# VH-VL binders against Uncharacterized protein C28H8.2: the designs that were tried, part 4

Target 1, 141 residues: Uncharacterized protein C28H8.2, of Caenorhabditis elegans (q09243)
Amino acid sequence: ANFISDPRSMFPKMVRTKNAFHFLQYFMGTFRRMFRNKTEMIEHFNYYDDQVKGTDCHIQEELDFARFKSYFDRYTRTHYNPEIRIIFAIMTKDSSHMTVEFHVTSQSWFGFEDHFHMIIRAVNDENVGWGVRYLSMAFNC
Key: E = the ipSAE of ESMFold2; O = the ipSAE of ESMFold2 at other seeds; V2 = 0.75 times the mean of E and O plus 0.25 times the DockQ between their complexes.

## First folded at step 1 (VH-VL)

Design ebr06 (framework fv_ebronucimab)
Fold by ESMFold2-Fast, scan of step 1:
Structure ebr06 (fold): chain C 141 residues (1-141), chain A 119 residues (1-119), chain B 111 residues (1-111)
Amino acid sequence: as target 1 above (141 residues)
Amino acid sequence: EVQLVESGGGLVQPGRSLRLSCAASGFTFDDSAMNWVRQAPGKGLEWVSGISWNSDSISYADSVQGRFTISRDNGKNSLYLQMNSLRAEDTALYFCAKTRDYGSYFDLWGQGTMVTVSS
Amino acid sequence: QSELTQPRSVSGSPGQSVTISCTGTSSDVGGYEYVHWYQQHPGKAPKLLISDVSKRPSGVPDRFSGSKSGNTASLTISGLQAEDEADYYCSSYAGSSTYVVFGTGTDVTVL
């Protein structure tokens, strides 16, 4: 498979965004569907649950775009100095599939440094647009 | 004794300024977010402003944005509210209140200081 | 600022149960588990009564309980006593341009 490795090139508008949370809000807003494969989603959450056992890391399963957006709206209100690290971004040459992995650090309004790790796998359906096939978020890790 | 004590309130004419102070004792002040909450006579509570432990994050209610300035001095365990361009609708008992952690509940309140703006 | 809606007053007799509602939107009460309740006796500062929808701080009697369904949070006082006569305020994290939004307040009268 041929891949486009710079995630910013997939979303030209992103280079204009100063705030990592605004980037994530916009990026998630491009998807119309939540999931196609519940089994794949469950397998990923089980993997992360095992990895974070005994830590402060919190795993959140998010299926509702409105709730997902609401979560980031809260973070823009309660967190500052966000830093986004794109671990990798892969889009097939035909633009039919993509996988993007982010690590976000920010300071809470109360002075905490918060971390979250997110993996998104999405499929582009002809005339429907991008739909999330899989989404995983892990907080404080 | 864990407490917050407000001071600086009084009677003031519209358009003038007042500075409120809040003295904290009995807890680690520089580990807490601090807030001002007001209550007009016979009315409900209204959040006015908040400030993080290190002053890097500051927020205001729309009704006071551009007129009020919150600040803190961690070396003196003190919180301040500079109120400019006062209006009759700013008449209220002003409480300082401590936020314990993420989630914005106020676990400690002062007794309040009364600000009366009257023509 | 948009206030959360509470009834102006609620009354009951000693030993009765009363419930106070707190209604907001999906962007505050409905969107988060950050709903808190405060009790204010006349002439005194508010006191935290319930945090995070249903958690009782140390020293709060178990006859006070909180819950949430959709966009409405509720405070229930069972076994109503004379000392419960006070004003009660809910609050929620609201997102938007405000960190905290309070309810309109409810006066509880013990008959």
Scores: ipSAE 0.000, ipTM 0.502, lowest interface PAE 16.2, mean pLDDT 74

Design ebr07 (framework fv_ebronucimab)
Fold by ESMFold2-Fast, scan of step 1:
Order: sequence, then structure tokens, then C-alpha cells
Structure ebr07 (fold): chain C 141 residues (1-141), chain A 120 residues (1-120), chain B 111 residues (1-111)
Amino acid sequence: as target 1 above (141 residues)
Amino acid sequence: EVQLVESGGGLVQPGRSLRLSCAASGFTFDEYAMNWVRQAPGKGLEWVSGISWKSGSISYADSVQGRFTISRDNGKNSLYLQMNSLRAEDTALYFCAKDFTVTTEYFDYWGQGTMVTVSS
Amino acid sequence: QSELTQPRSVSGSPGQSVTISCTGTSSDVGDYNYVHWYQQHPGKAPKLLISDVSKRPSGVPDRFSGSKSGNTASLTISGLQAEDEADYYCGSYAGSYTHYVFGTGTDVTVL
């Protein structure tokens, strides 16, 4: 009830990436309250690289999901006066998914949207939440 | 529920070393940044050092840079401060403080502090 | 690191309002919503009172409010009560993004 059931039903386009955690850290890093500066964001990239270097792609998916959830959970706790709800869904190879929700300011969102103009989509849904923004992605290793 | 308990303070002579510990309970320790903050008798608060949730980011106040080392053991829910080359100016009550986020932002819970006195 | 500047003391009578300023630079106060306020009663550890300029944690009365204008953040205590007598500190990033700095502290006296 609090999660999106099958994000594909909400929007058929999905972002595909071979390095999903790098994209997720970059995505979070564009919102000012997750990382203070580029150096801090790079340290999180290095943490990711150190843990998954030499592992196969299936193990990497599990690690990425755990980190993603932890980042978003802490991000929502640091927000002041958030205005936009973001619902982020990650699809796995077996069609399962993990969904997380967090809130951002309009300024942070417009900055990110301007940079990635066609990646993110807004959907208004009376049952799921009005004024939400949906983004989904699938791991390709 | 959230509890931070500092230990290891005491009286030491200038130039010697001391190691402070902070035992944390009541929250998921490995998901938050931790900080050391000190307060000299009758003076204000001074941030000493901070360490991110996975030890990827560590910072020190200029006054202690090169002499103090912050570290954490997430498996033991413990934060440490190794203090070398102590000076009279390091005399203070040392607080362990939990950050609200994974990096230094602000401090939502504080321990009671442990007193360090540097005197000959 | 540089400290944020606060008045040494402010005073008021019960039921009045007092305001404490916290002045820094654009690098620590002006350009960011990262100013936080801490309350410390004698002999006790500090307690978070306001985060991100004006956000009240659960359990903090509406009497406490925060604001910011330019390089100066302000904490206002309305309906001043005897238990508000304490030291108040602001805190923010220092000039570098990885460092934290506290204000000089303000002693609030309830007359």
C-alpha cells in the first residue's frame, strides 16, 4: 500500500544502467543535503567500488539495494520543509523490485530535472499520492 | 532509549597521551556519523572531530589536527578518540555526539561527557 | 576554524520575548540552511533545540523559533519561562564543507 506495485504500470520507460549504484549516488548527490561536496560523494563511490570489485553482478544487486535504502532513509530525516515526493523503484532481473520514498525541496528537484530533462517523470495519482515524481531503473550488471 | 556513554578521561601531564571511548546503544550505530565536541571549564563548545558512518570521511579542528585521531568500530557500537601530545589547552569535558545523518550535520543526542585535565 | 558570533548575554522577564543572533559568513551561514541551535542547562549536556535554521525537533515547544537573514541566524524565545534560563549555542559548517563550528554562546537570564 505504501509501495508502487509494478512500476512499469505507472510509466513504461525505465532507466537501464550497468552501474546502478554509481547512478544512485550521483542522483542523491545532486540533492544538497545528502552530500556537502564532491569529495564526500566520491568517497561513497570508492566505498561502493571497494566492496563490489571482483564480485559478480548478482551479488552487486543485493548490495546496491541495501545501500540505496539506507541513503534514502537518512536523507528523508535531514530534510527541512520538503515539497516534492520522490518514489524510486529498482527492478531486478526476476521482475521483483525495491521501492523507496523520500522528499526534496522544489529548488533541488528543478536543478536535478533540468540536468536530466527526460529521465524523470511526474505522475499524479489520487490513491498513491498527489504531486509525486517517479523514477525507476533496472540493473544490467 | 538512545544512550551515549563516554569513558577514558582523567588527569595527564602535558606531552602524554590518552584514549577516550564512547559506547553507543539504542540506535543503529553504523548508520550515523559520530562526533567529538569539547568544552573547557567555563567556556563554550568546540567541535573537535567527526567521522562518517563508514569512516570514509574524517575531519579535525585545526587545534587538534595531527595530534588527535578519531576512529570507530561499528561491530562494537563504539567511537574512539586517541589524543597525543596533550597540551594544557586540551583540558575540557569531552562529549560524544550522535549526528542526525551519515556525515557531520548536527547533533541530536549527546553523552554526559568525560573530563580530561592536562596539568603538571 | 572561525567561530560564529553571538551576544554574550540577553535577558528578559517571564512572558516576554528575547532574540539571540548568530553571525557568520556566506560560507557557513548565508548560503546554507545549516544553522542549528543547542540549549545547555548548567551541569548538563547540550540538547538540540532547532535544526536547519527553523525546524523544531519533536518535544520542542512552539515558543522557540528560528530564522535567518543574510549572514545572521536568529533564535527567538517567546513567552519566556524560568526554565529557559540556560546557555544557547548556534552551530554550522565552518569555512570548509567537512568542518563544524559553534557560536560563542549566549547566556539567557530570566529576570
Scores: ipSAE 0.000, ipTM 0.526, lowest interface PAE 15.1, mean pLDDT 72

Design ebr08 (framework fv_ebronucimab)
Fold by ESMFold2-Fast, scan of step 1:
Structure ebr08 (fold): chain C 141 residues (1-141), chain A 121 residues (1-121), chain B 111 residues (1-111)
Amino acid sequence: as target 1 above (141 residues)
Amino acid sequence: EVQLVESGGGLVQPGRSLRLSCAASGFTFDDYAMNWVRQAPGKGLEWVSGISWNSGTISYADSVQGRFTISRDNGKNSLYLQMNSLRAEDTALYFCARGEFWSDYSNFDPWGQGTMVTVSS
Amino acid sequence: QSELTQPRSVSGSPGQSVTISCTGTSSDVGGYNFVHWYQQHPGKAPKLLISEVTKRPSGVPDRFSGSKSGNTASLTISGLQAEDEADYYCSSYAGTNNYYVFGTGTDVTVL
């Protein structure tokens, strides 16, 4: 394997690219795969930087990283056939930062279709390429 | 015109090595993942190995892991499969096939015509 | 070494419809919408026929259609023609160690 190392030293096995389109295709593909593999999901959650936020609309609270990760783990284990769509994407002129909103749909093992929105902020590191710095999702909305 | 052309197949003895090549033309080679798929005579298709556009992600079928090595040279628009410790069950027509960027969720389009590898004593 | 189950053969007359099933598990066909179908004529390379369950590549007639329900994907050929006589293979994403798995293949005969 020939991976680009993460200078933060937390995510040494993740493949990076300086091409924004390739980054988005990789991110969306990886997100779809995480629904069936808990180990892959945990590794990709730890791929994100320090700004991970979640909201539970049913109980109206902000989720810290540990609870957010637990909610997403539960969601991905109880759902199948995920589809992810870009709602909007905007990139700085110098290709250093990008903000993307996704809409995710999936089928529940309990007989209904579910959905949520997710926002990421990504940064293009000069040595490593694109990586997620901020991730926000809303659950039970 | 998008085209893939395989070469390097032939008759080899068990335990020996063989290197296959795939020459790509008509598209930007380094925008795509590439794959090897084989088909034994009269049998079905079996995925062998895949490589991402930048060689950063490489994967192998369990049947060839540790024996085969996939590689690419983007400057030459070429894909390779180094096959070591060949066995009779490796006898097959080997196809080169284009995938998407990361090789793990892609369809395969186009395919080459294949190169025949026969492993026999 | 194929892992997805297809019927060995399906036959029909010109103008009829035939359906080929492709059955896997919740970790491949059931877990993702990355099911693809390929057509292979004798002595020829496979050709992509349907991608991502339902999408037809440019040049593929609309008489070919795909669907999925649970762990089973299906390819339907309506208005069967003589040139549709071929082997048909499904494939699916199968995880990080073996990214792709093919079906056992189905021989379509047009009588």
Scores: ipSAE 0.006, ipTM 0.530, lowest interface PAE 13.3, mean pLDDT 78

Design ebr09 (framework fv_ebronucimab)
Fold by ESMFold2-Fast, scan of step 1:
Order: structure tokens, then C-alpha cells, then sequence
Structure ebr09 (fold): chain C 141 residues (1-141), chain A 118 residues (1-118), chain B 111 residues (1-111)
């Protein structure tokens, strides 16, 4: 079992969109599909900034991309049939920043329905397009 | 309103070079991926090359890898295809086409004809 | 090069329905929901007809519909009209450095 660099570097980089609506459609679509296999998970990871930071309610330290990869690896191995819904989305007047809250539900392989809230802050960078700069999860809070 | 216009095609001898251009108008060019797609006379469509909105990812069909170079100038709303070491099998109508990520090619130009012959 | 298999030709009478198949592999059509259909009239550029398996772009009539089952996507034209006589191409995202693969193309004839 070897350690590898950012998994996105192993595959052709996807085009990241400058359109906020397309960003949300692709982000949610790839989120649902990442439960299928590693290739789909790598596609979802393309929507995160290289230096993304965030938190989970159970951990008081900021998480980097490697920690989020570990969370998603674990979660996708133990859950199936994900649903993701937008609770609210707010965008700046110049279409440069966006904050979105999602509600995620899924079925645990251990016989119960699970859910959590996820908040992203995304930036429409002139050289990068829409990418998640910050991710906060309220997982089993 | 929204349109793409190709230019630069013509008759060229095998082994020589040609540069195609595609001029975009009516949409924010720098927000979208661009593609070159070709069609040989009486044949089907073949994807040739693609470039992301920021030139961060570029790719080619195996048949043209190492010979063709795609590039873009977002300040000029223009896409280019530099074709080197041309072969008879490169004879085709060359279209430029707009896409977004894995999405469809929703806007196409009229095409420019490249004929490689002695 | 075209790698998705389509029938060479399909024909029908005005008012009838025709269906065009597009068969790929478990790594393209069978894997991604990024299958698109294009209509090309003689001497014209291709026009996007259906995106993402079944989505109609603005301005495309609802008599055009798309679906997918396993490794095969299908385009159905109901209420066939004379202006539907054209070549039809499917395409799929591949997940590889070759971003798109096109189908072999189908000529639709209205009898």
C-alpha cells in the first residue's frame, strides 16, 4: 500500500467552470458519484482549491485536503445511496465568492440512516475558476 | 448572436505546416473549454484536441499527438491550432467548438477546410 | 477516430418514430452520464440536439428524446418530419486524456 500525492495529479485535470450554476451541478453530481469508486472520487476532488482548509465539529484543528481525503475515503466505504441538497446559497454581486450549505443523507452499511450538514466557501478565481477554499462539516454533532 | 468563426485552412503539401484560428463572439470566451473537431470528406466526426478555459489542461487525440499544438488567447477571444508535419490523412474540415467541463459542445463554427495533397 | 457504434442508417415515414442506438463500453457510455447527440444537415456544422443523456437544449422540440441502458444510449425521434433528414452523431466523455469519443454516425432518411 503506497502513499500517493494529491490524487488529482494522477488524472487529466477537469475543466473547472466560471459559471456558478454549473459549478454547483458538477460539485453535487461528482459528490454523489464518488461513492461508486476511486476514479469518481478523484473527479470530485478537482472542485477543491489546492490549499483548501476546513473543520469538522468533532475536531478543533483546521483540516487540510489530505484529512478531507481520509474522511471521504472512510465515509464512502461505510455508506451508500447518498442524497445531497442545497439549504441555502449566497453569491456576491460580482460573482467572486459563494457560500453554500448542503444537507447530506445516506444509508449506513450497519443498518441506519446517517446525515450531516456541510458548508463550503467557494471562490471564482480568475486563474482557477470556482473552487472550494473552505469546507466545514457538522458530522454527527 | 453567439458564434465561432474558423479561418486559416487551405491546400498544403505533406510534411508542411498550417495554423488555424477560431474567433469567438457573443459569450465570455475565457469561461469555457474549447475543442477542435475534424471531419474528413464523407466521413464522421473525430475529436482532435481540447484546452481548458485557463490553458491549465491540454490534450490531443493519438493521431495528432506530437504534431499539433492547441493554444488560446483569452484577451483576443481566439483559439488556435498549429499543425506541423501534415499527412494526407489530416485532410478534413476543421471545426472549433465550445464546451464546459464534461459538458456538450453547444456552439460550433462553420469549419475551415484543410487539404493535404501534392 | 469514431469508437462508439451506431447503425449506418435508419429510415421512417412522416409521423412515425425512429430510434438510433449508440453503443460504447463500461468505461465510457456505461460509466458516465455525459452522452451527447448532434444533428448535422448536409453542408452544415453539427448542432447540439441532446446533452447529458436526456437533456434538451433550449429550442429543441420535445419529440427528440434520449435515454441510456447499460452500455447503449438511444436517441428517439417521434413524429418524424422531413427536416429531420440528417446525420446524427453521439459522443461520450471518456475519463481519459482523449476527452471525447464520437459515434460512427447514422443517416436518417424520411421516406
Amino acid sequence: as target 1 above (141 residues)
Amino acid sequence: EVQLVESGGGLVQPGRSLRLSCAASGFTFGDYAMNWVRQAPGKGLEWVSGITWNSGSISYADSVQGRFTISRDNGKNSLYLQMNSLRAEDTALYFCAKSDEYGPMDVWGQGTMVTVSS
Amino acid sequence: QSELTQPRSVSGSPGQSVTISCTGTSSDVGYYNYVHWYQQHPGKAPKLLISDVSKRPSGVPDRFSGSKSGNTASLTISGLQAEDEADYYCSSYTGSYTWYVFGTGTDVTVL
Scores: ipSAE 0.006, ipTM 0.583, lowest interface PAE 11.3, mean pLDDT 83

Design ebr10 (framework fv_ebronucimab; at its last look DockQ between E and O 0.04; V2 from the best seeds 0.00; counts 0 for: pae O 17.2 > 2, placed apart)
Fold by ESMFold2-Fast, scan of step 1:
Structure ebr10 (fold): chain C 141 residues (1-141), chain A 122 residues (1-122), chain B 111 residues (1-111)
Amino acid sequence: as target 1 above (141 residues)
Amino acid sequence: EVQLVESGGGLVQPGRSLRLSCAASGFTFDDYTMNWVRQAPGKGLEWVSGISSNSGSISYADSVQGRFTISRDNGKNSLYLQMNSLRAEDTALYFCAKDYSSGWHEGYFDYWGQGTMVTVSS
Amino acid sequence: QSELTQPRSVSGSPGQSVTISCTGTSSNVGGYNYVHWYQQHPGKAPKLLISDVSQRPSGVPDRFSGSKSGNTASLTISGLQAEDEADYYCSSYAGSDTYLVFGTGTDVTVL
C-alpha cells in the first residue's frame, strides 16, 4: 500500500527529462508529430502529469486529462501542418516550476487556418522529470 | 436572442455584380466562423463560402471560386458576399449561417438568417 | 458539386419510425465523425437537428437520433408526428479543400 502514480508511469513510454530545455524540445517535437498517427499522439501525452487540469475559453468546466486527450484526438483528425512557437518561458531559479506560452497554427481539412494560444505550467518531479500540471487554451478569445 | 439579417438581394442581369450583407446580433460576432449557404428555388442546400473569425481562413465552393468574395467587418458585426460575373445558375435564396464554434469544432450551423433572394435573369 | 446521396422521399404514419440515409465516401462520411442533420419546414430557414453523427442540441426531442455505419449516416425519427413533415438535409466534411457538402435532401411526409 504505497502512493504511486498510474502503473503506466513505470513503463518505458513514461520516461521524461529533468532538463528544462530538453523538455521543451521534446514537448514541441512530439506536439508536431502527434498529427501523424495515434502512436505519436500517445508519445506526446507522456509529457503530461496524470492529474493535469486546465481550461478552454469556450468551455465553462475545468478539463481533466481525459478531456484533453479527446480534444487533441479530434483536433489532429481535422487539422494538418502544425507549427508551434514559444511566446514566453519563465522558470524558477531552482528549476522546480516553469510556465510557457505557445502560439500554435495549423490548417483545417475544412479549408480554414486555425490559430490558438496555449499556456502550460510544468513541474519538475525529482524522480520522473518535467511534466505538465496545468494547460490553458484560447481559441479566438 | 441571436439574429442574422440578410440584405442586398434582388433582380440582376447576367454578368453583373451584387453585394449581400448579413447583420449579426445577440452573440460575440468576432469569435465565430461565418458562412453563406444558398438554395435554388425547389432545390437543396449548397454551401457557398466560409470565413474564420479573424479572416485568416477563407474557403469557397468550386462553383463560385474566382467570382465571389466573402469578407467580414468585426467592428460592425457584419458579413458580406461580393458576387461578380453572375450567372443564371446563381439564382437562389442566400442564407447567412453561424458556425457553432470558431476553432477545432467547426462544421455545423446553429443559427441561420431567413435569407435574401437573388434572381439572375435577362 | 459532390453531394451526399439521400433518398428523395420517405413516408410514415403517426407513431411509426422512419429512417433517412446519407451516403458518401470513405474520404467524407466514412472518414470522419462530422455528419450533421438539418430540418427545414416550408418557407423557413434550416434548423440544426443533430451534430457530430449522434449529438442532440438542447431542445431537440430524443425521438430524433443519428448513427453511422461505414460510408452511410442515418437519421431516425421515432414516434413520427405531424410536425416532423419537412425536408431533411445531411452535411459532412467534403473530403477536399472545400469546407463541407450537403446531401441531396429528403422530403418526409406524415400520412
Scores: ipSAE 0.006, ipTM 0.557, lowest interface PAE 11.3, mean pLDDT 82
Fold by ESMFold2 at other seeds, look of step 2:
Structure ebr10 (fold): chain C 141 residues (1-141), chain A 122 residues (1-122), chain B 111 residues (1-111)
Amino acid sequence: as target 1 above (141 residues)
Amino acid sequence: EVQLVESGGGLVQPGRSLRLSCAASGFTFDDYTMNWVRQAPGKGLEWVSGISSNSGSISYADSVQGRFTISRDNGKNSLYLQMNSLRAEDTALYFCAKDYSSGWHEGYFDYWGQGTMVTVSS
Amino acid sequence: QSELTQPRSVSGSPGQSVTISCTGTSSNVGGYNYVHWYQQHPGKAPKLLISDVSQRPSGVPDRFSGSKSGNTASLTISGLQAEDEADYYCSSYAGSDTYLVFGTGTDVTVL
């Protein structure tokens, strides 16, 4: 692996899949596991395009890969017992693009349950498989 | 080196107006939210107002809403605070503060100016 | 818009540990991890000391640490030194309407 002393500066790329069902299972599985430690977080972000873009309701400007890492790094320090489930998944007829809405729950350090929705647009790259290209989140808006 | 230099403070009578300026250098001013924070003599810090990098989001403390107007000129690397209907309780050292972020979400100030003093009395 | 409650003052001898509390509500300290700490020496501008509850910026001594439980954040100064005598303020993100609230401030005295 090609790690450096600051994991946020470089993330290794894990093998992806071209199978839509496996992508969703792996995306959700690694999402749950990223709350455990930094190594697991690196595995989750393997499914994000380096050029990923998106939004959060509290941020006016478009978010990028680094900003999403920052948000999840902060969120996972203060929340635990994550659950994630698919609300809907829609795929283009040519199976090259997918839009998925997830419902996410977790518990905060003070014990209250937290809920939010996450919407991704994923692209099935011919060479590397499915990856997240766009992500929209609404934390406590 | 990041520098923030406030100016425009002074002694004014209640009910009058004053305009503060903050000249920024040493960073890409256009990329960051900017803030005004004040501190009355012998008292604590009070956030006054903030403005996002493109002026698309502006917020004010309740104590100054309707009386103060924050603005920025990214072409001049400058932040402004127009203070109208000044009151004795507006007497404070006014700091210009650079937010870490370009937006609204995080709210911490990595660089501060040395402040400009506003005194409202007769 | 609420202020965050801090003790008026705290004191300790060199080498001791002191802890400063910062108590808010579920709408600020309890609801977000955007809680920060600033140190202010007399006649000087505040300096960022701790961000995001517990993150220590480069150049801040490792004797400063932060934590949070419920609606209360805490700053701990371990191994108190003379130069730590200053005022300390917490702040918290408080939602898009309010944006930011500061704590009442704590005067730390080194005996």
Scores: ipSAE 0.000, ipTM 0.499, lowest interface PAE 17.2, mean pLDDT 82
Fold by ESMFold2, look of step 2:
Structure ebr10 (fold): chain C 141 residues (1-141), chain A 122 residues (1-122), chain B 111 residues (1-111)
Amino acid sequence: as target 1 above (141 residues)
Amino acid sequence: EVQLVESGGGLVQPGRSLRLSCAASGFTFDDYTMNWVRQAPGKGLEWVSGISSNSGSISYADSVQGRFTISRDNGKNSLYLQMNSLRAEDTALYFCAKDYSSGWHEGYFDYWGQGTMVTVSS
Amino acid sequence: QSELTQPRSVSGSPGQSVTISCTGTSSNVGGYNYVHWYQQHPGKAPKLLISDVSQRPSGVPDRFSGSKSGNTASLTISGLQAEDEADYYCSSYAGSDTYLVFGTGTDVTVL
């Protein structure tokens, strides 16, 4: 049983944090864990706003929550050994918005290394805390 | 091609039990939450129960809580509904439905079976 | 058990638009963006038509669209065709206690 989070639950986790460093640590931690078990993806995607939008340099249409979820569901089936680190993080003067770039590496079949950058814009909602509002990905761009 | 085939329905007396089965094919059964949804004759849809991909999360509608038990056997690609203490109001066509995702409770069912009829009557 | 209210029936002529409402509460339709629509022809299983308020799955014609305002979600069928004659159900995630609720269903008649 996971006393902090139960990835076996069938309901969304609505509680987040208003602390920027905790948000980044939880975002990265849950990102790595979604590679371990598909049912644990709920914890990671709880940090995405349901109206999240974004882009990828190889995908011409705008991505939304469902498309990001589908993409990472497929990605985690074909990749393993994830590493994620912050390249930069900047925050607005009023601490209501944050832009963060992550570098992600992983391995695919036969151990070939893959990598990409993610740039997120997160919003600190006064009721629920930090959540990803926009996500841009650059796979092998 | 995704297929869901329900079986095990029939005519039973009130107070008796019945076990429904759903055989799944054409997708990786182990990756998805599975559900039972029922439809009484001439009535609308009612969600009955759902079970996560690893059976770790299970939910029931209030109307069946304590009487029905959902289960799955990922080795046989099969979903089950054990229905005990049946009542006339349980009379319905029972559908097996695949959730789009695993473990998440977004509640959208992208594939449905044709259903198996359960009739509870004297 | 149904908690989402839909009109019993709506009708329209081929080529017209019809809109089906799905009214819930702040505990379901108003509180979450997990509102979905299903189409059911007589004697057939339901088919997913719209997910997440407004997302159209592959293979669903673009004449089907969804929206939400407050506690009410709406399905619009533009350019109504004879094959659209069916029952339509909305559903909503309703939190951890209730999980999922369906609407009462709407019979769409094409005149």
Scores: ipSAE 0.000, ipTM 0.503, lowest interface PAE 15.3, mean pLDDT 82
ESMFold2 (binder alone), look of step 2: mean pLDDT 92; pTM 0.932

Design ecl02 (framework fv_ecleralimab)
Fold by ESMFold2-Fast, scan of step 1:
Structure ecl02 (fold): chain C 141 residues (1-141), chain A 121 residues (1-121), chain B 107 residues (1-107)
Amino acid sequence: as target 1 above (141 residues)
Amino acid sequence: EVQLVESGGGLVKPGGSLRLSCAASGFTFSDAWMHWVRQAPGKGLEWVGHIKSETEGGTTDYAAPVKGRFTISRDDSKNTLYLQMNSLKTEDTAVYYCTTEGYSYDAFDIWGQGTLVTVSS
Amino acid sequence: SYELTQPLSVSVALGQTARITCSGDNIGSKSVHWYQQKPGQAPVLVIYYDSDRPSGIPERFSGSNSGNTATLTISRAQAGDEADYYCQVWDSSSDHVFGGGTKLTVL
């Protein structure tokens, strides 16, 4: 299977591959394990709803690598099958940088659907391979 | 064999201090979030506080009744968790359990046997 | 602060189904964990994330969580199931919150 036994170790390490498809596949597998218990993650972003009240009701947080790891590690031993849809994936012609946007949905809880967008920027180092450099998350109300 | 063993409980007077220890074995302690949970005699379970793993910054959070009086720390080289209790009150009388979020996050799957703290004049 | 409410006691006849409830505001949006505690012993996790069983917990134990009420169901109740049962959730404002506990008596 292409799923690792303890995905909480994912974010302290880079994926050591020059194959962009393998990097993306591995990373998508890790996201699926992240979202079994969503309460902390959702409530972390609820502050932004108050700030955007009267606009489009968009919650957004931009996280550095260490902060994302903190949220990610809390949930990485559990499996939840959210629908993960890649909105776009763009790679530079020299395969040095990649930007991927995901739209993530989950099953309905009490008649409402959880969803959010993630933007990941990854860098391909010579002789090392791909790793996450930057992460941004946003929820819709 | 996975286990947690608490020690350091005893009788103290109101306003006193006490330090509890929890010795962990059989799992990678440095990767685990560690918690203290207490239970007053004949009462229910109450979360006291936690300390995150070193890789997540080793930060602490506390329940409102103990914030400012209790301090949680860890020594990963000794696989030991600590609870420093200051300004003790009679309502702090309880069995104190050491527990961890081992294989399930936000759930306490490994528990120690508990150590009794009695705060009485 | 967030609060969970459980009945003080529940009785069940041998071989019948016991149901222990845990009520909280929008508790169905949270993940609920259940603990069994016998006299003089530390608690034991019997259900986590609403409905999953740790290894070693019999299939007679199941859970559900919807709306404002989570339920621990113990089918084919045995004398050895007699214990105190606690529900627990994580809440962003209150961190880890336990219910008051329910004493299950097997008749």
Scores: ipSAE 0.000, ipTM 0.516, lowest interface PAE 16.1, mean pLDDT 71

Design ecl03 (framework fv_ecleralimab)
Fold by ESMFold2-Fast, scan of step 1:
Structure ecl03 (fold): chain C 141 residues (1-141), chain A 121 residues (1-121), chain B 107 residues (1-107)
Amino acid sequence: as target 1 above (141 residues)
Amino acid sequence: EVQLVESGGGLVKPGGSLRLSCAASGFTFSNYWMHWVRQAPGKGLEWVGHIKSKTYGGTTDYAAPVKGRFTISRDDSKNTLYLQMNSLKTEDTAVYYCARDLWEGSYFDYWGQGTLVTVSS
Amino acid sequence: SYELTQPLSVSVALGQTARITCSGDNIGDKYVHWYQQKPGQAPVLVIYQDSKRPSGIPERFSGSNSGNTATLTISRAQAGDEADYYCQAWDSSTEYVFGGGTKLTVL
């Protein structure tokens, strides 16, 4: 289906999971909800490794987790109505690593539609489950 | 300022029909799942049903006691939620609240004032 | 079908701590939300996702949830805290489930 999965299927509450399908459902669901308020944003951050790094195509240097949180906090204050869909997803045969590209659209409070691509690389930790290890964002690059 | 205002409640006979409306303002209505929750006089809260946002297909789900008799719909162009109640029973007597779902199927952050539906002969 | 159980009533002295419980099988594996309802008024969300407070809810309100019991804690109880309190959770088989409600009396 081309619609976002029903997030109610993700209860009981879960910080992380070892199941790749559940991880993607939780990640996408919490990504959408983080635009609602700071508490939902914090829930989305539970799906990231505390050592996560990433890039933005305009910056080219690696961003740490604190910088990502600041970025998302600012972005969610100026945008609403997020839509996220998977462009591709690749997982290793042993379910240890996953790379996913998303296409994201949102509405600016200043009257225009914004869109970007986001690539995550996630690792399945055998103690805690899937977590994003790397995040790359591309706004009109 | 988020506001939800219900209307359409009243007295109806068993077997009758009634339609409730909930007018929403102060937020982008189309982005939210919306619920109906009822409360019989002197009793607790009971979930009636919900309608999902267009992103989730705009589908509806209902509590077992009302399934097949009640229909929930929405008009995003008018920022209005509806509850069509058919084949009403005396046990449907309650204050009906509309409520906004902040976490897409989880909890109700804003409630309307409620509208009383009385089903009696 | 999944059920949540609350005591019918709880009493607390002014300035003391009230604890309202919500029991359900493995409820600690679910998010629990709490609503306050005063007579003749609509419910108001006071705690969501076990322990989080909406804007405008004082820090005297806190929540916890583990095992088979979720708890709403109201410290330094005030007369204005008198109300019915409902817990709520989602379950895949029964959908949205509310507890029966607890009447809090501040003495």
Scores: ipSAE 0.013, ipTM 0.562, lowest interface PAE 7.7, mean pLDDT 85

